# Designs tried in a protein design chat: VH-VL binders against AP-4 complex accessory subunit RUSC1 (RUSC1). Part 10

Target 1, 145 residues: AP-4 complex accessory subunit RUSC1 (RUSC1), of Homo sapiens (Human) (q9bvn2r522to666)
Amino acid sequence: DVGHLVLTTLCPALHALVADGLKPFRKDLITGQRRSSPWSVVEASVKPGSSTRSLGTLYSQVSRLAPLSSSRSRFHAFILGLLNTKQLELWFSSLQEDAGLLSLLYLPTGFFSLARGGCPSLSTELLLLLQPLSVLTFHLDLLFE

## First folded at step 4 (VH-VL)

Design b02 (from i06 with heavy chain D57Y; framework fv_ixekizumab)
Fold by ESMFold2-Fast, scan of step 4:
Structure b02 (fold): chain C 145 residues (1-145), chain A 122 residues (1-122), chain B 112 residues (1-112)
Amino acid sequence: as target 1 above (145 residues)
Amino acid sequence: QVQLVQSGAEVKKPGSSVKVSCKASGYTFTDYYIHWVRQAPGQGLEWMGVINPNSGYTDYNQRFKGRVTITADESTSTAYMELSSLRSEDTAVYYCAREGYDFWSGYEFDYWGQGTLVTVSS
Amino acid sequence: DIVMTQTPLSLSVTPGQPASISCRSSQSLLHSDGKTYLHWYLQKPGQSPQLLIYEVSNRFSGVPDRFSGSGSGTDFTLKISRVEAEDVGVYYCMQSIELPLTFGQGTKLEIK
């Protein structure tokens, strides 16, 4: 039943949080202003490096899954992967550290912008709320297998 | 019941401005984007711009070169489109349309207003 | 701007016969998120446009199953399996992957 709760409550809530204040279109180097989605935030948040290498691996795995044809499906698969690899906190922390990226992707009134600038404690409080999920990820695997 | 109700037809002189309203009901106004699309008599559809009533985000079709301004009033659940420096070629029916979505998909222009005819003549 | 080209610009169909409308975009409408941002609208005479199909192949609420959309990348098709009198109007494809949002020229469907 925990897997059901993750899909029906946690994933939609995280999607809504990531979508909050997201600029719907941003300038692309090759084309005009391209549409943004929560999946675009995932793409942009993946950074090279040993401490975040597994985020890049997860992104690559999810991005080439043939049955996932929507931004929400890929976002959900990424969140499930973060839970299974116990990296949800790492992803949020990595995104919050990149002020330049957040200013490009988000309006100042969005959750991620406020958590970094106007209300930094929101970021810490969110991460604390997510910590117990790292202990439960093996149970999610069992429920989905 | 989702409904977008627009203001009535207007006749304007060249060089003047027009402000068309679009009142939303039957849903939470701040949860959905509002777009503006026009249609000259006997012609196709042309996108003008969009507003997110929650964030204040706006974007516009560059062909209007600073002549169009889209605003929203959350207290009255009403979006506005103001077009300035009117020309005869701005004679058109102006539509507001909602950008909706559900859990899996977006629905570009799932509901439309009835349209407002703006005639520009001397 | 992305240019949307529809063919044919008009067609006449006997009731009960099928109709097919093509839409071609000047660049791919496939987003990295896996979605293809191509939608179809119908404008009946004297009425506002109405959404028929979103994201290539998904019927909007209340749209009869005789309407179907298909395609990928830059080539898309709207099909009506059995045209009815109520289907008369102008059909438009639209892309929403990039600003400005752009429409095809429209295809006028008439009953013989």
Scores: ipSAE 0.222, ipTM 0.732, lowest interface PAE 4.0, mean pLDDT 81

Design b04 (from i06 with light chain K35Y L101Y; framework fv_ixekizumab)
Fold by ESMFold2-Fast, scan of step 4:
Structure b04 (fold): chain C 145 residues (1-145), chain A 122 residues (1-122), chain B 112 residues (1-112)
Amino acid sequence: as target 1 above (145 residues)
Amino acid sequence: QVQLVQSGAEVKKPGSSVKVSCKASGYTFTDYYIHWVRQAPGQGLEWMGVINPNSGDTDYNQRFKGRVTITADESTSTAYMELSSLRSEDTAVYYCAREGYDFWSGYEFDYWGQGTLVTVSS
Amino acid sequence: DIVMTQTPLSLSVTPGQPASISCRSSQSLLHSDGYTYLHWYLQKPGQSPQLLIYEVSNRFSGVPDRFSGSGSGTDFTLKISRVEAEDVGVYYCMQSIELPYTFGQGTKLEIK
């Protein structure tokens, strides 16, 4: 079914894309290293006071469910929520436009850094590929079934 | 909501040990570092040490020179601080505090326990 | 260890008047990542400390806008634009750039 396809193919693919070129988590004073992950990008992208209300609401909803799962599962739940609220394109677009945030999170060779700077066609092509998904709907709690 | 609830006040004799607990709720315990800070009567705040509950790794203030041990029990979401070879100078309120962990935090203590008074006398 | 020095150690303010507290570190708190690891806490009488300002100038959730932080490198300031009765307590600055984390000695704010 479409839900199975999204969970087993689309979500892992988007996770890999968002993970591409991520810098290490900022200073870690203790062994057992904190590492940047796609979920860290979600957290950064929905900062209070700067994020849209709808994206902030979705982040809050997923965060309350996330203690029952890993950061990878939190990311997948967020993607399902973006699909259900038809905001996947909006989220990716907001990331590509925030030069300061991308410089903080990504190496210059990462996908989002390249899409923002020297290769703007990358972001346009990605958004075009994501547009058909904006008409699909999924329940956020499908990850826990 | 995020809460850190500590064990009750204790009166101890010089040379004994005390073990203070800090029960976390309202968040994923293993995602946040827990620090211990003490405050002697009428004095300021002194950092004692920290634990990463996910790995069990710890770092301690050298001032306590092998007297402090911090542990965490993931199954009960509880951190512990044990201080041995107690002296009268160890009389203080002992606090646990959570280190901010999301992307926007700067290693600040966003939530604190209510404190545990440990009195060393005899 | 980084030494944190606060001035003044105590101040008394008439309600509605401004208050200013200084914090100086023995070495720069600016990390190579571009962030400055200086935070401010308030300890109200009989309570645990609570976070006011993190990373120099960011107000923690629920903290009124009359509180503001500023500074860079080794010199930092916490300002209260209009002091209210509930602001009474001891204010502490803290550095978290390196272990051990260290606090200033505290500034007691009292209402006249």
Scores: ipSAE 0.034, ipTM 0.654, lowest interface PAE 4.2, mean pLDDT 83

Design b05 (from i06 with heavy chain V50I D59Y, light chain L101F; framework fv_ixekizumab)
Fold by ESMFold2-Fast, scan of step 4:
Structure b05 (fold): chain C 145 residues (1-145), chain A 122 residues (1-122), chain B 112 residues (1-112)
Amino acid sequence: as target 1 above (145 residues)
Amino acid sequence: QVQLVQSGAEVKKPGSSVKVSCKASGYTFTDYYIHWVRQAPGQGLEWMGIINPNSGDTYYNQRFKGRVTITADESTSTAYMELSSLRSEDTAVYYCAREGYDFWSGYEFDYWGQGTLVTVSS
Amino acid sequence: DIVMTQTPLSLSVTPGQPASISCRSSQSLLHSDGKTYLHWYLQKPGQSPQLLIYEVSNRFSGVPDRFSGSGSGTDFTLKISRVEAEDVGVYYCMQSIELPFTFGQGTKLEIK
């Protein structure tokens, strides 16, 4: 089943990829830095006023789903939503274009930093691998199986 | 599902200490600050302090300085609030609360524990 | 510390009628990041407080559309367009722009 392969293979792989090289979040209200997660990257990447308005709408929908309380579950729901709306490539490209956000979130050795700077072919290769998924239709109900 | 489950009600004598627990589930414990808020009977809400569960860093309301200690145990996803030198005026319901959902949050408290009644009486 | 002042302290409303609660801060709650750090909570009798509105005007998940928040700087308003029996409780505003976080003294809403 394509949906079960996505949940058991693709979503965990994308989670690991997005988690690679994450910095501690930002300076907190007390002292030090907060922990970052892949869901934090999603949160940081949405821009309500930009040409990626649809990404902000999806983020809002996922963040309000009470059954999806863990950051990992919300990340998976967001990825499924991107697949359902044919926007996974758009989100990935948008994130790669935001040099300021990437430098805030990632160490230089992280996948996204390397894909943008040291190894640009990594980004191109990943996007080519993701293109076939854009023709598939997924529903959020897969998260509750 | 996000839940904050607190320890049960306690009756304490003046001068003693109380330690209230708040067990988090349904999310990554170290991703969100935990706050403590109290409410005396028939009174309003009073903010006590905050902890970053990832670092253990804390900040306390000056009204409680020297008496309150907030800690977090990442291995059990549990936050604790200990209040010492208890007085009758410390009789209150003590709440733990999680700050808001996202990276850009306004530090709003999106989920609250059920509260722990601490009664200080002789 | 930032002082939060609510008015009125108590109001009684006939079901179906509107209600309005004001909250004033001793200094601006607008941060340099463009956000205003003002939130509203409802505490129903015998229950924990629950989030209603965050960052002035955003309804939290599950909050009915009859609740709305507005305001800027130091003056904020929570409105209920048509009060229902389940809205009984104490309403609190809170600022989170700086530590320590502070609450208004609360507004008790009762049904006539």
Scores: ipSAE 0.019, ipTM 0.559, lowest interface PAE 5.2, mean pLDDT 81

Design b08 (from i06 with heavy chain D59Y Y107S; framework fv_ixekizumab)
Fold by ESMFold2-Fast, scan of step 4:
Structure b08 (fold): chain C 145 residues (1-145), chain A 122 residues (1-122), chain B 112 residues (1-112)
Amino acid sequence: as target 1 above (145 residues)
Amino acid sequence: QVQLVQSGAEVKKPGSSVKVSCKASGYTFTDYYIHWVRQAPGQGLEWMGVINPNSGDTYYNQRFKGRVTITADESTSTAYMELSSLRSEDTAVYYCAREGYDFWSGSEFDYWGQGTLVTVSS
Amino acid sequence: DIVMTQTPLSLSVTPGQPASISCRSSQSLLHSDGKTYLHWYLQKPGQSPQLLIYEVSNRFSGVPDRFSGSGSGTDFTLKISRVEAEDVGVYYCMQSIELPLTFGQGTKLEIK
């Protein structure tokens, strides 16, 4: 069903996109430095006092779901919530507009850093990163025809 | 709501071991590091060690290395601190505390257990 | 180990008056991630410590706005603008920039 395709194709593709170029930037007392994850990006993007209150509500709801024990499963649940509430574009645009947050989270070669900067290599990176979404489109078209 | 509930007071003989429990509720246990801190009567706070409940990874204060063992049982959402070769100077209230987790946290202890008094006397 | 030094060790304050507690670290608590790993706790008589301020100046949930934290690098201050009877206890600063975590020796606040 469409829900299965979203979980097996779209969510992993968005996870890969958001994970690209993430810094291992957060201090960790046991390991010295912890690796950032796409869920860390979600946490960062819903900073207290943010004017995107609806995103903060969704974050709060997903973070309270005890059965979702991994950061990956929480990220997927957040993406599903964004799709359900028609807020994916809002989240993406709010993240792209925060240059300070992006520089904290991402290496300069990461997708989000390059997408913000208007780098000439952006077209090639976008095409490569969007290939999983192209597969989803093909599968949906196949089902209808 | 978030709660850390510790086991009851214990009286131990020198040379024995004590194992204090800290049962967590109101949050996803594996998402937050648990620390152990002790306080001798009338004294300040002394950090003992930390555990990542998800991996089982630990780090101990060098002062207690070789005598302290911290463990976590994910199925019961309970952390344990075992201190061996007890001495009179180990008489203290032992606290468990949760380390703040989200992106904006600074490894502060946001919630604490009620404390467990361990008395070591002959 | 990072040494945390608090001053004063004790103070007595009439209700409604301000109080100020200082905390000095033996090395900078500013991390390369831009955060300063200094936190303040209050231990009321017979109770567990409770978080007041995290990362120098951020009040924890439920903490009254009469509590404020400030400072940078190695020098930090906790201020209570109007001391209330329920503020009695021992105040501790803690650094969490590196292991082992270390606390100041504590400042006992008493009400006259």
Scores: ipSAE 0.252, ipTM 0.688, lowest interface PAE 3.2, mean pLDDT 82

Design b10 (from i06 with heavy chain D57Y, light chain L99F L101W; framework fv_ixekizumab)
Fold by ESMFold2-Fast, scan of step 4:
Structure b10 (fold): chain C 145 residues (1-145), chain A 122 residues (1-122), chain B 112 residues (1-112)
Amino acid sequence: as target 1 above (145 residues)
Amino acid sequence: QVQLVQSGAEVKKPGSSVKVSCKASGYTFTDYYIHWVRQAPGQGLEWMGVINPNSGYTDYNQRFKGRVTITADESTSTAYMELSSLRSEDTAVYYCAREGYDFWSGYEFDYWGQGTLVTVSS
Amino acid sequence: DIVMTQTPLSLSVTPGQPASISCRSSQSLLHSDGKTYLHWYLQKPGQSPQLLIYEVSNRFSGVPDRFSGSGSGTDFTLKISRVEAEDVGVYYCMQSIEFPWTFGQGTKLEIK
C-alpha cells in the first residue's frame, strides 16, 4: 500500500536526508544553545509574510496537532502535508536557495550543502525522482495507521 | 575529553593493502564527520577523504583513484581507512581528524589522531 | 584542485619579535554563504597538527591572542605579534570551500 510505503520508506528516507550533515546544536538567544532536528530545519525554513506563506500555514497546522509530540512525528506529518498540497518541490527549492540558513544549520559536506554548491545534480536528480509523488493524494490520518 | 586514537605503525610490501583504525571517544561519534589526511616524509599534508559515520556517506580525493576506502563502525565508534595496491610513495604518517562545528562556524580538523606511520618497502 | 601557496617556506625569528606568513589561493575562497573557508594549522615537532585559526580570522579555543589571521578572496596572512619558543613548528593554510580540501606547502618557523 502506497500509504504504508510512504510512512515506512519515504518519510524515514527524507528524514535521514534532512538530518545528513545537520549540526546537532544551534545558538538560541535565550538559552545559548538549542538541539537541532529535522523539524527544527522545517521551523527555520518557513518565513512569515513571504512568498512561502503556504509553507508557513502548513507548519502552523502541524505544530497545532496535539498527538504529534515528537519532532520526528511532526516532520513526518509535514512531509505528508507537502505531498497532499503538492508543495514538496517548492519546499526543497526554497530551502536550497537560502544559502545563509544552510550554512548555519549544515556542515559543508552535508547533503543539502553539497546539493547547493559542490554537487548541484543531487538536487536536480532528487526533485525529478520526487515529481511523480506530487500527483498522489495523502491524508494526515495515514500517520496513525 | 575528545580523543581520537589510531592503530600502531605498520610495515607493508608493495602491492599489499593496509587498514588503519581511528577510535573516537568523548563525544557522540555519529554527530561529526571524520577525515583522513596523510603526510609523506618531508612533505606537506594531503587530504584523502571523509566519512559521515551516521549515514555512511563518503567522498575521496581522486588522486587515490579507487585505491582508498573509508568506513565507520558505529558500535565501536571507530573509523577505518584502507589503502590498497600500496607503492613506496604511500610511505607516510596517516592521520584521522574530526570536522567540528557549532551553530555559527565549522572547525575543520578541530581534533586529530596521533598519526599512524605506514612504511611500504620491499 | 585549488592550489594553496605559502610564503616564505621558512623563517627564523628572535623571541619577542613578530612573524608574518602569507597564503595565496588559486581561486576565491569566499562562498555564496558569505563565509571564507580558509584555516590555519600548526604542527609542532613530533606532534599532530592543531587548529589555530578558522574562517580567516577566528581564533580556535585555547589559542593565544598573539595569533591573528586576516585577508579576503585569494590573499591571506597569519601574524604572530610576539613569537615565543612554543610557536616553533610548521604552519599550514587550508581551504575547505570545495573537495578536495587542499593545504599550502607549509612554512617552518624556527627560533634564532
Scores: ipSAE 0.006, ipTM 0.582, lowest interface PAE 11.8, mean pLDDT 80

Design p03 (from c12 with heavy chain D33E T50Y, light chain Q98D; framework fv_concizumab)
Fold by ESMFold2-Fast, scan of step 4:
Structure p03 (fold): chain C 145 residues (1-145), chain A 119 residues (1-119), chain B 112 residues (1-112)
Amino acid sequence: as target 1 above (145 residues)
Amino acid sequence: EVQLVESGGGLVKPGGSLRLSCAASGFTFSNYEMSWVRQTPEKRLEWVAYISTGGDYTYFPDSVQGRFTISRDNAKNSLYLQMNSLRAEDTAVYYCARLDYWEGYFDYWGQGTTVTVSS
Amino acid sequence: DIVMTQTPLSLSVTPGQPASISCKSSQSLVYSDGNTYLNWYLQKPGQSPQLLIYEVSNRFSGVPDRFSGSGSGTDFTLKISRVEAEDVGVYYCMQGTDFPYTFGGGTKVEIK
């Protein structure tokens, strides 16, 4: 069952990937120390602008879903939304291109930092693995099945 | 299955030092943040130390800052708490706890080791 | 530090009857990411604390559906719909929103 595979393997794997090398906390000059989580990476990655409007819309929809109270559940719902709207590759590429955000949130040894600088083949290989998923349709009904 | 076993507790005089150890098994130790949480004789729970997966980041509340040091040896699946300049208020049962940092909870706790600071 | 206040200090319950525990925080527990990091733990006599509920309302693996959490902002509740003998112990709420993590004073649940 594709739905079970996505929820039990793909979503946890992508969560682990995004969590890899995240700084345990970061400092904001005004507000002090703040936690970084995979969901906070999603929030930071969606910026105002017509080219990323659909990503911002999806983030807003997921952030307001009352049944999804955990950070992990919201991240999984966002990934399912990206799969359903065929935007997973777009989101990943946009995040990978944001050098300022990556340096703020990630240690140099994290996957995203290494994929951008030390080992660029990592991002290419992941995008190639994700490409077939962009032509498939996945529904939020996977949450119930 | 997940197991955390603390050791090193004992009786120590004020101003003394003590080193606690925690042996982890049943999971990939290097993939988890770890903490020490103590329980006072009054049964109050207090978080006293945090360490990141690689050991590069640590955190202590003001009550133990500068006196306690947390460290880990991922090759040996071991967590440590070095306690210096001990005070009577440090008397407690010390628990080793596995932290899901991103979700903000402790999912598994050890059995605890007792530290008594008295003259 | 965020101060966590639990009420009542203790309660005695007849088996099969419901129980309710309150937890109040000195500050909102909603983090900037929109999540609320409020957890509940149970410490059974002679045992270590064990996770029951995380992020307000999510049951941890293996936790019976008799346990439910609710609340928002600064006011939170843990409910046990039908208290069983195995539920005796001290219940603690904890906030994971801000450093340092802090716990409530505990609520002792006993069987009548």
Scores: ipSAE 0.013, ipTM 0.630, lowest interface PAE 8.1, mean pLDDT 81

Design p04 (from c12 with heavy chain D33Y L99D D100L E103G G104D; framework fv_concizumab)
Fold by ESMFold2-Fast, scan of step 4:
Structure p04 (fold): chain C 145 residues (1-145), chain A 119 residues (1-119), chain B 112 residues (1-112)
Amino acid sequence: as target 1 above (145 residues)
Amino acid sequence: EVQLVESGGGLVKPGGSLRLSCAASGFTFSNYYMSWVRQTPEKRLEWVATISTGGDYTYFPDSVQGRFTISRDNAKNSLYLQMNSLRAEDTAVYYCARDLYWGDYFDYWGQGTTVTVSS
Amino acid sequence: DIVMTQTPLSLSVTPGQPASISCKSSQSLVYSDGNTYLNWYLQKPGQSPQLLIYEVSNRFSGVPDRFSGSGSGTDFTLKISRVEAEDVGVYYCMQGTQFPYTFGGGTKVEIK
């Protein structure tokens, strides 16, 4: 079914894209380094606001799900949630527009850095490919089958 | 005490392959990024590879990208470097190093294992 | 790639006298988080490299206070206030600010 296709194809592809050129994300100066992952990008990217409050809510819900102990499974759950709320394009656009966040998280050779600076067409092409997904409906339940 | 012990070095012909191993002890291996750094016969130090704590992310300079792979087995406290399509320029002493802050600095180094690529 | 240039290539020091090593980078080592990722290593004869100073000026555990690091941006200095026989070896600077991580060519310190 569509859900299984999303989990076996789309989610791994988006995970690989977000992981491309990713630097370690350091949050706590006392404990030192932390493993960087696409999930840490999600955490860093969500900000409270009238237009993005639902992104923060989704992040909070996914981060508290006990069956999703790995960062990879949490990232996949977040992507499914974005599809359900039709906010996948919004999330990618907000990442692309936050130059300060991208410089903290990504090497210059990473997809997001190149799409913003050296190869702007990459960002436009990706967003156009994601738009048709807004007509689809997905449920978090797909992760537990 | 922190110890890193490399093995697997040797003589190989150009185009050949070698697999290096590093056995770690004296610390919680799974909490650290790990790296390989080599020293050429001319005594230059060159960073070769870095792997994240869980093994999900790996990083290389262009000179070895596509030819080398780094992996780890946290249950065995072991780090590996698979080297393919070896060139004369890969001749060096290969050090296993513990990486704090993801390449910010290498706080402990192994004794090194020698790789010689010659015909 | 960031190019790291060390001067001098070698240094002969009378015991008890000071020594100074320079490290220059081809571009600023200040990272986007405001930190500067410049480290110093010492390789004693027949031994592996060992960490001496990290992030410009922080001495690693067990490193004597006669060693000090300083600098900013692109210009960095390692100083030994009074060189001792055990300080003989090759000193390397390294930057961790940008991929790929790169090292200086080394400075050999010998006793006269």
Scores: ipSAE 0.000, ipTM 0.495, lowest interface PAE 13.0, mean pLDDT 78

Design p05 (from c12 with heavy chain D33Y T50Y L99E D100Y Y101D E103G G104D; framework fv_concizumab)
Fold by ESMFold2-Fast, scan of step 4:
Structure p05 (fold): chain C 145 residues (1-145), chain A 119 residues (1-119), chain B 112 residues (1-112)
Amino acid sequence: as target 1 above (145 residues)
Amino acid sequence: EVQLVESGGGLVKPGGSLRLSCAASGFTFSNYYMSWVRQTPEKRLEWVAYISTGGDYTYFPDSVQGRFTISRDNAKNSLYLQMNSLRAEDTAVYYCAREYDWGDYFDYWGQGTTVTVSS
Amino acid sequence: DIVMTQTPLSLSVTPGQPASISCKSSQSLVYSDGNTYLNWYLQKPGQSPQLLIYEVSNRFSGVPDRFSGSGSGTDFTLKISRVEAEDVGVYYCMQGTQFPYTFGGGTKVEIK
């Protein structure tokens, strides 16, 4: 079924894509350096007071889910939430347009850095591939199977 | 099946050098951060070295910084630890470990290879 | 560095009885993302360490339901509801919240 395929193929593929070229550490003033993950990209992409409050709301909901303790499972839950709310394209577009955030998080050779500047056709191709997914409905129950 | 097989351990004199290898199989090696963790004769576990997926970033604790170098060859599915200026305190079983979620825990460990630094 | 302290150093358990191991950190293990990076490993005699529990309370694949992890901040507990012969070994807690990663001193579990 589509839900199982999303968990076994789509979510791992998007995780790998977001992880591509990701700088291995991010600065944390309280706990020192922490290894970067796709979930840390989600956290960094949602600014306090953001005009895209729906993304912030989804982030808050996922971050508070007690059964999801790993960064990977939270990332997958966030992707499922984006698919359910039809905001996956919005989130990727917001990342691609934020040059400051991308330079902070990614090496120049990473997918998002290349899609923004060196190879803009990559972002167009990604958005075209994601377009059909915007009509699908998913719910977080799939995470508990 | 995920497997990590270490080799290269042995007896070496203080001040000597040794290179450990770890052969990975059963997973896409280039997608994982890798670490070396050692276990002293007193059974204390100590994290020794970290390397990013592409080999561009490495991290060491102060106890081995400047003496140890970690590297990887993704085409050969292999991880290495070059140990220089060895000290008696480096005597341990050295484990190759795979890191999950970018290094917050080690989901698979190798069998270990023994390094003894003694005259 | 974060110091991890385990108690007790060792314990002997009658088969079928429960066991409890404590792990305390010198500072909070809650990262800025709200996650707590506290993991438990088991080293059976003559074997390599194996992952048992990750991020406080999540059982790794194949780990029996009799194992459970709990805790928050600086105080963590690993419980075995009914200790079996195969559970003999040394249990280690580990923090992944900051570099360098650090381990507890270990707790040896033996059968009476």
Scores: ipSAE 0.007, ipTM 0.567, lowest interface PAE 9.5, mean pLDDT 80

Design p06 (framework fv_concizumab)
Fold by ESMFold2-Fast, scan of step 4:
Structure p06 (fold): chain C 145 residues (1-145), chain A 120 residues (1-120), chain B 112 residues (1-112)
Amino acid sequence: as target 1 above (145 residues)
Amino acid sequence: EVQLVESGGGLVKPGGSLRLSCAASGFTFSNYDMSWVRQTPEKRLEWVAYISTGGDYTYFPDSVQGRFTISRDNAKNSLYLQMNSLRAEDTAVYYCARDYYWGEDYFDYWGQGTTVTVSS
Amino acid sequence: DIVMTQTPLSLSVTPGQPASISCKSSQSLVYSDGNTYLNWYLQKPGQSPQLLIYEVSNRFSGVPDRFSGSGSGTDFTLKISRVEAEDVGVYYCMQGTQFPYTFGGGTKVEIK
């Protein structure tokens, strides 16, 4: 069903795309402390304020879920939340428009850097894949089932 | 609104000690690396201490290595700088600075500063 | 340690005229990830330093577009296209490429 496809195909694929070309934190190279992850991108992409307030609310809700102890699990929960609120395309577009944030997080050869500048067709193709999801009504209780 | 408020500065004799505090509010303190930066009477800026988000890793320049220690209490949203064996050259305004968690190369917010004077 | 050198030490600008500040590093600021970790800060009289520009050319939130940063390797420039009274203060460059982080000596901008 669509739930199976989302968990086994879409969420891992989005995780891989967001992970592609992520910079290690510079101090992590020195200290060996933490590593950049897709959940780190979600954290950095959330801004207080007007048109993306709902993204901040979703981030806060997911970050407080005690059963989700890994960054991967939190990332998947965030994607499911975006699908339920029909905001996946909004989040992607907001991230793509923030050139400063992308340059902080990604190597120039990473997917998001290339999709923004060098290879605009990558962005178009991803958005075309995501658009059908924005018109579907999702009743997903998969986080606790 | 992000706020950093320093305290603990004062007048101390050479060889003395001071403990500076920085109270953070308006953001999730435990998600940010933190630094102390001082400004000398000649208006030069000098980075003097770094601490990672969990407090596990710290770094100092040679000028203060072995004399200063940095620590944090994430439950209290507080940052500390313990300064021992103070010298006249440590006279400065000490700023608490938030190190941006995804860039680590800039200080996006600074406190108002606390003045430390080392004089006989 | 990387030494950061700013020129001029001070400059007086007629309101509405442009201003340019140079910052030079003793070695390349390009990190192994291809990024250049050079930042600019402004300290207005009686205030704490505030971030203006990070990673050479990116304006921090709320910074007017009359401020621009440029440069590569060891040579960097901060430009103000039209200096306003509120731009008075001391400008500092900083490198974050390696520990210890180091700052330039500062450039004082005054209105004529």
Scores: ipSAE 0.005, ipTM 0.510, lowest interface PAE 11.8, mean pLDDT 79

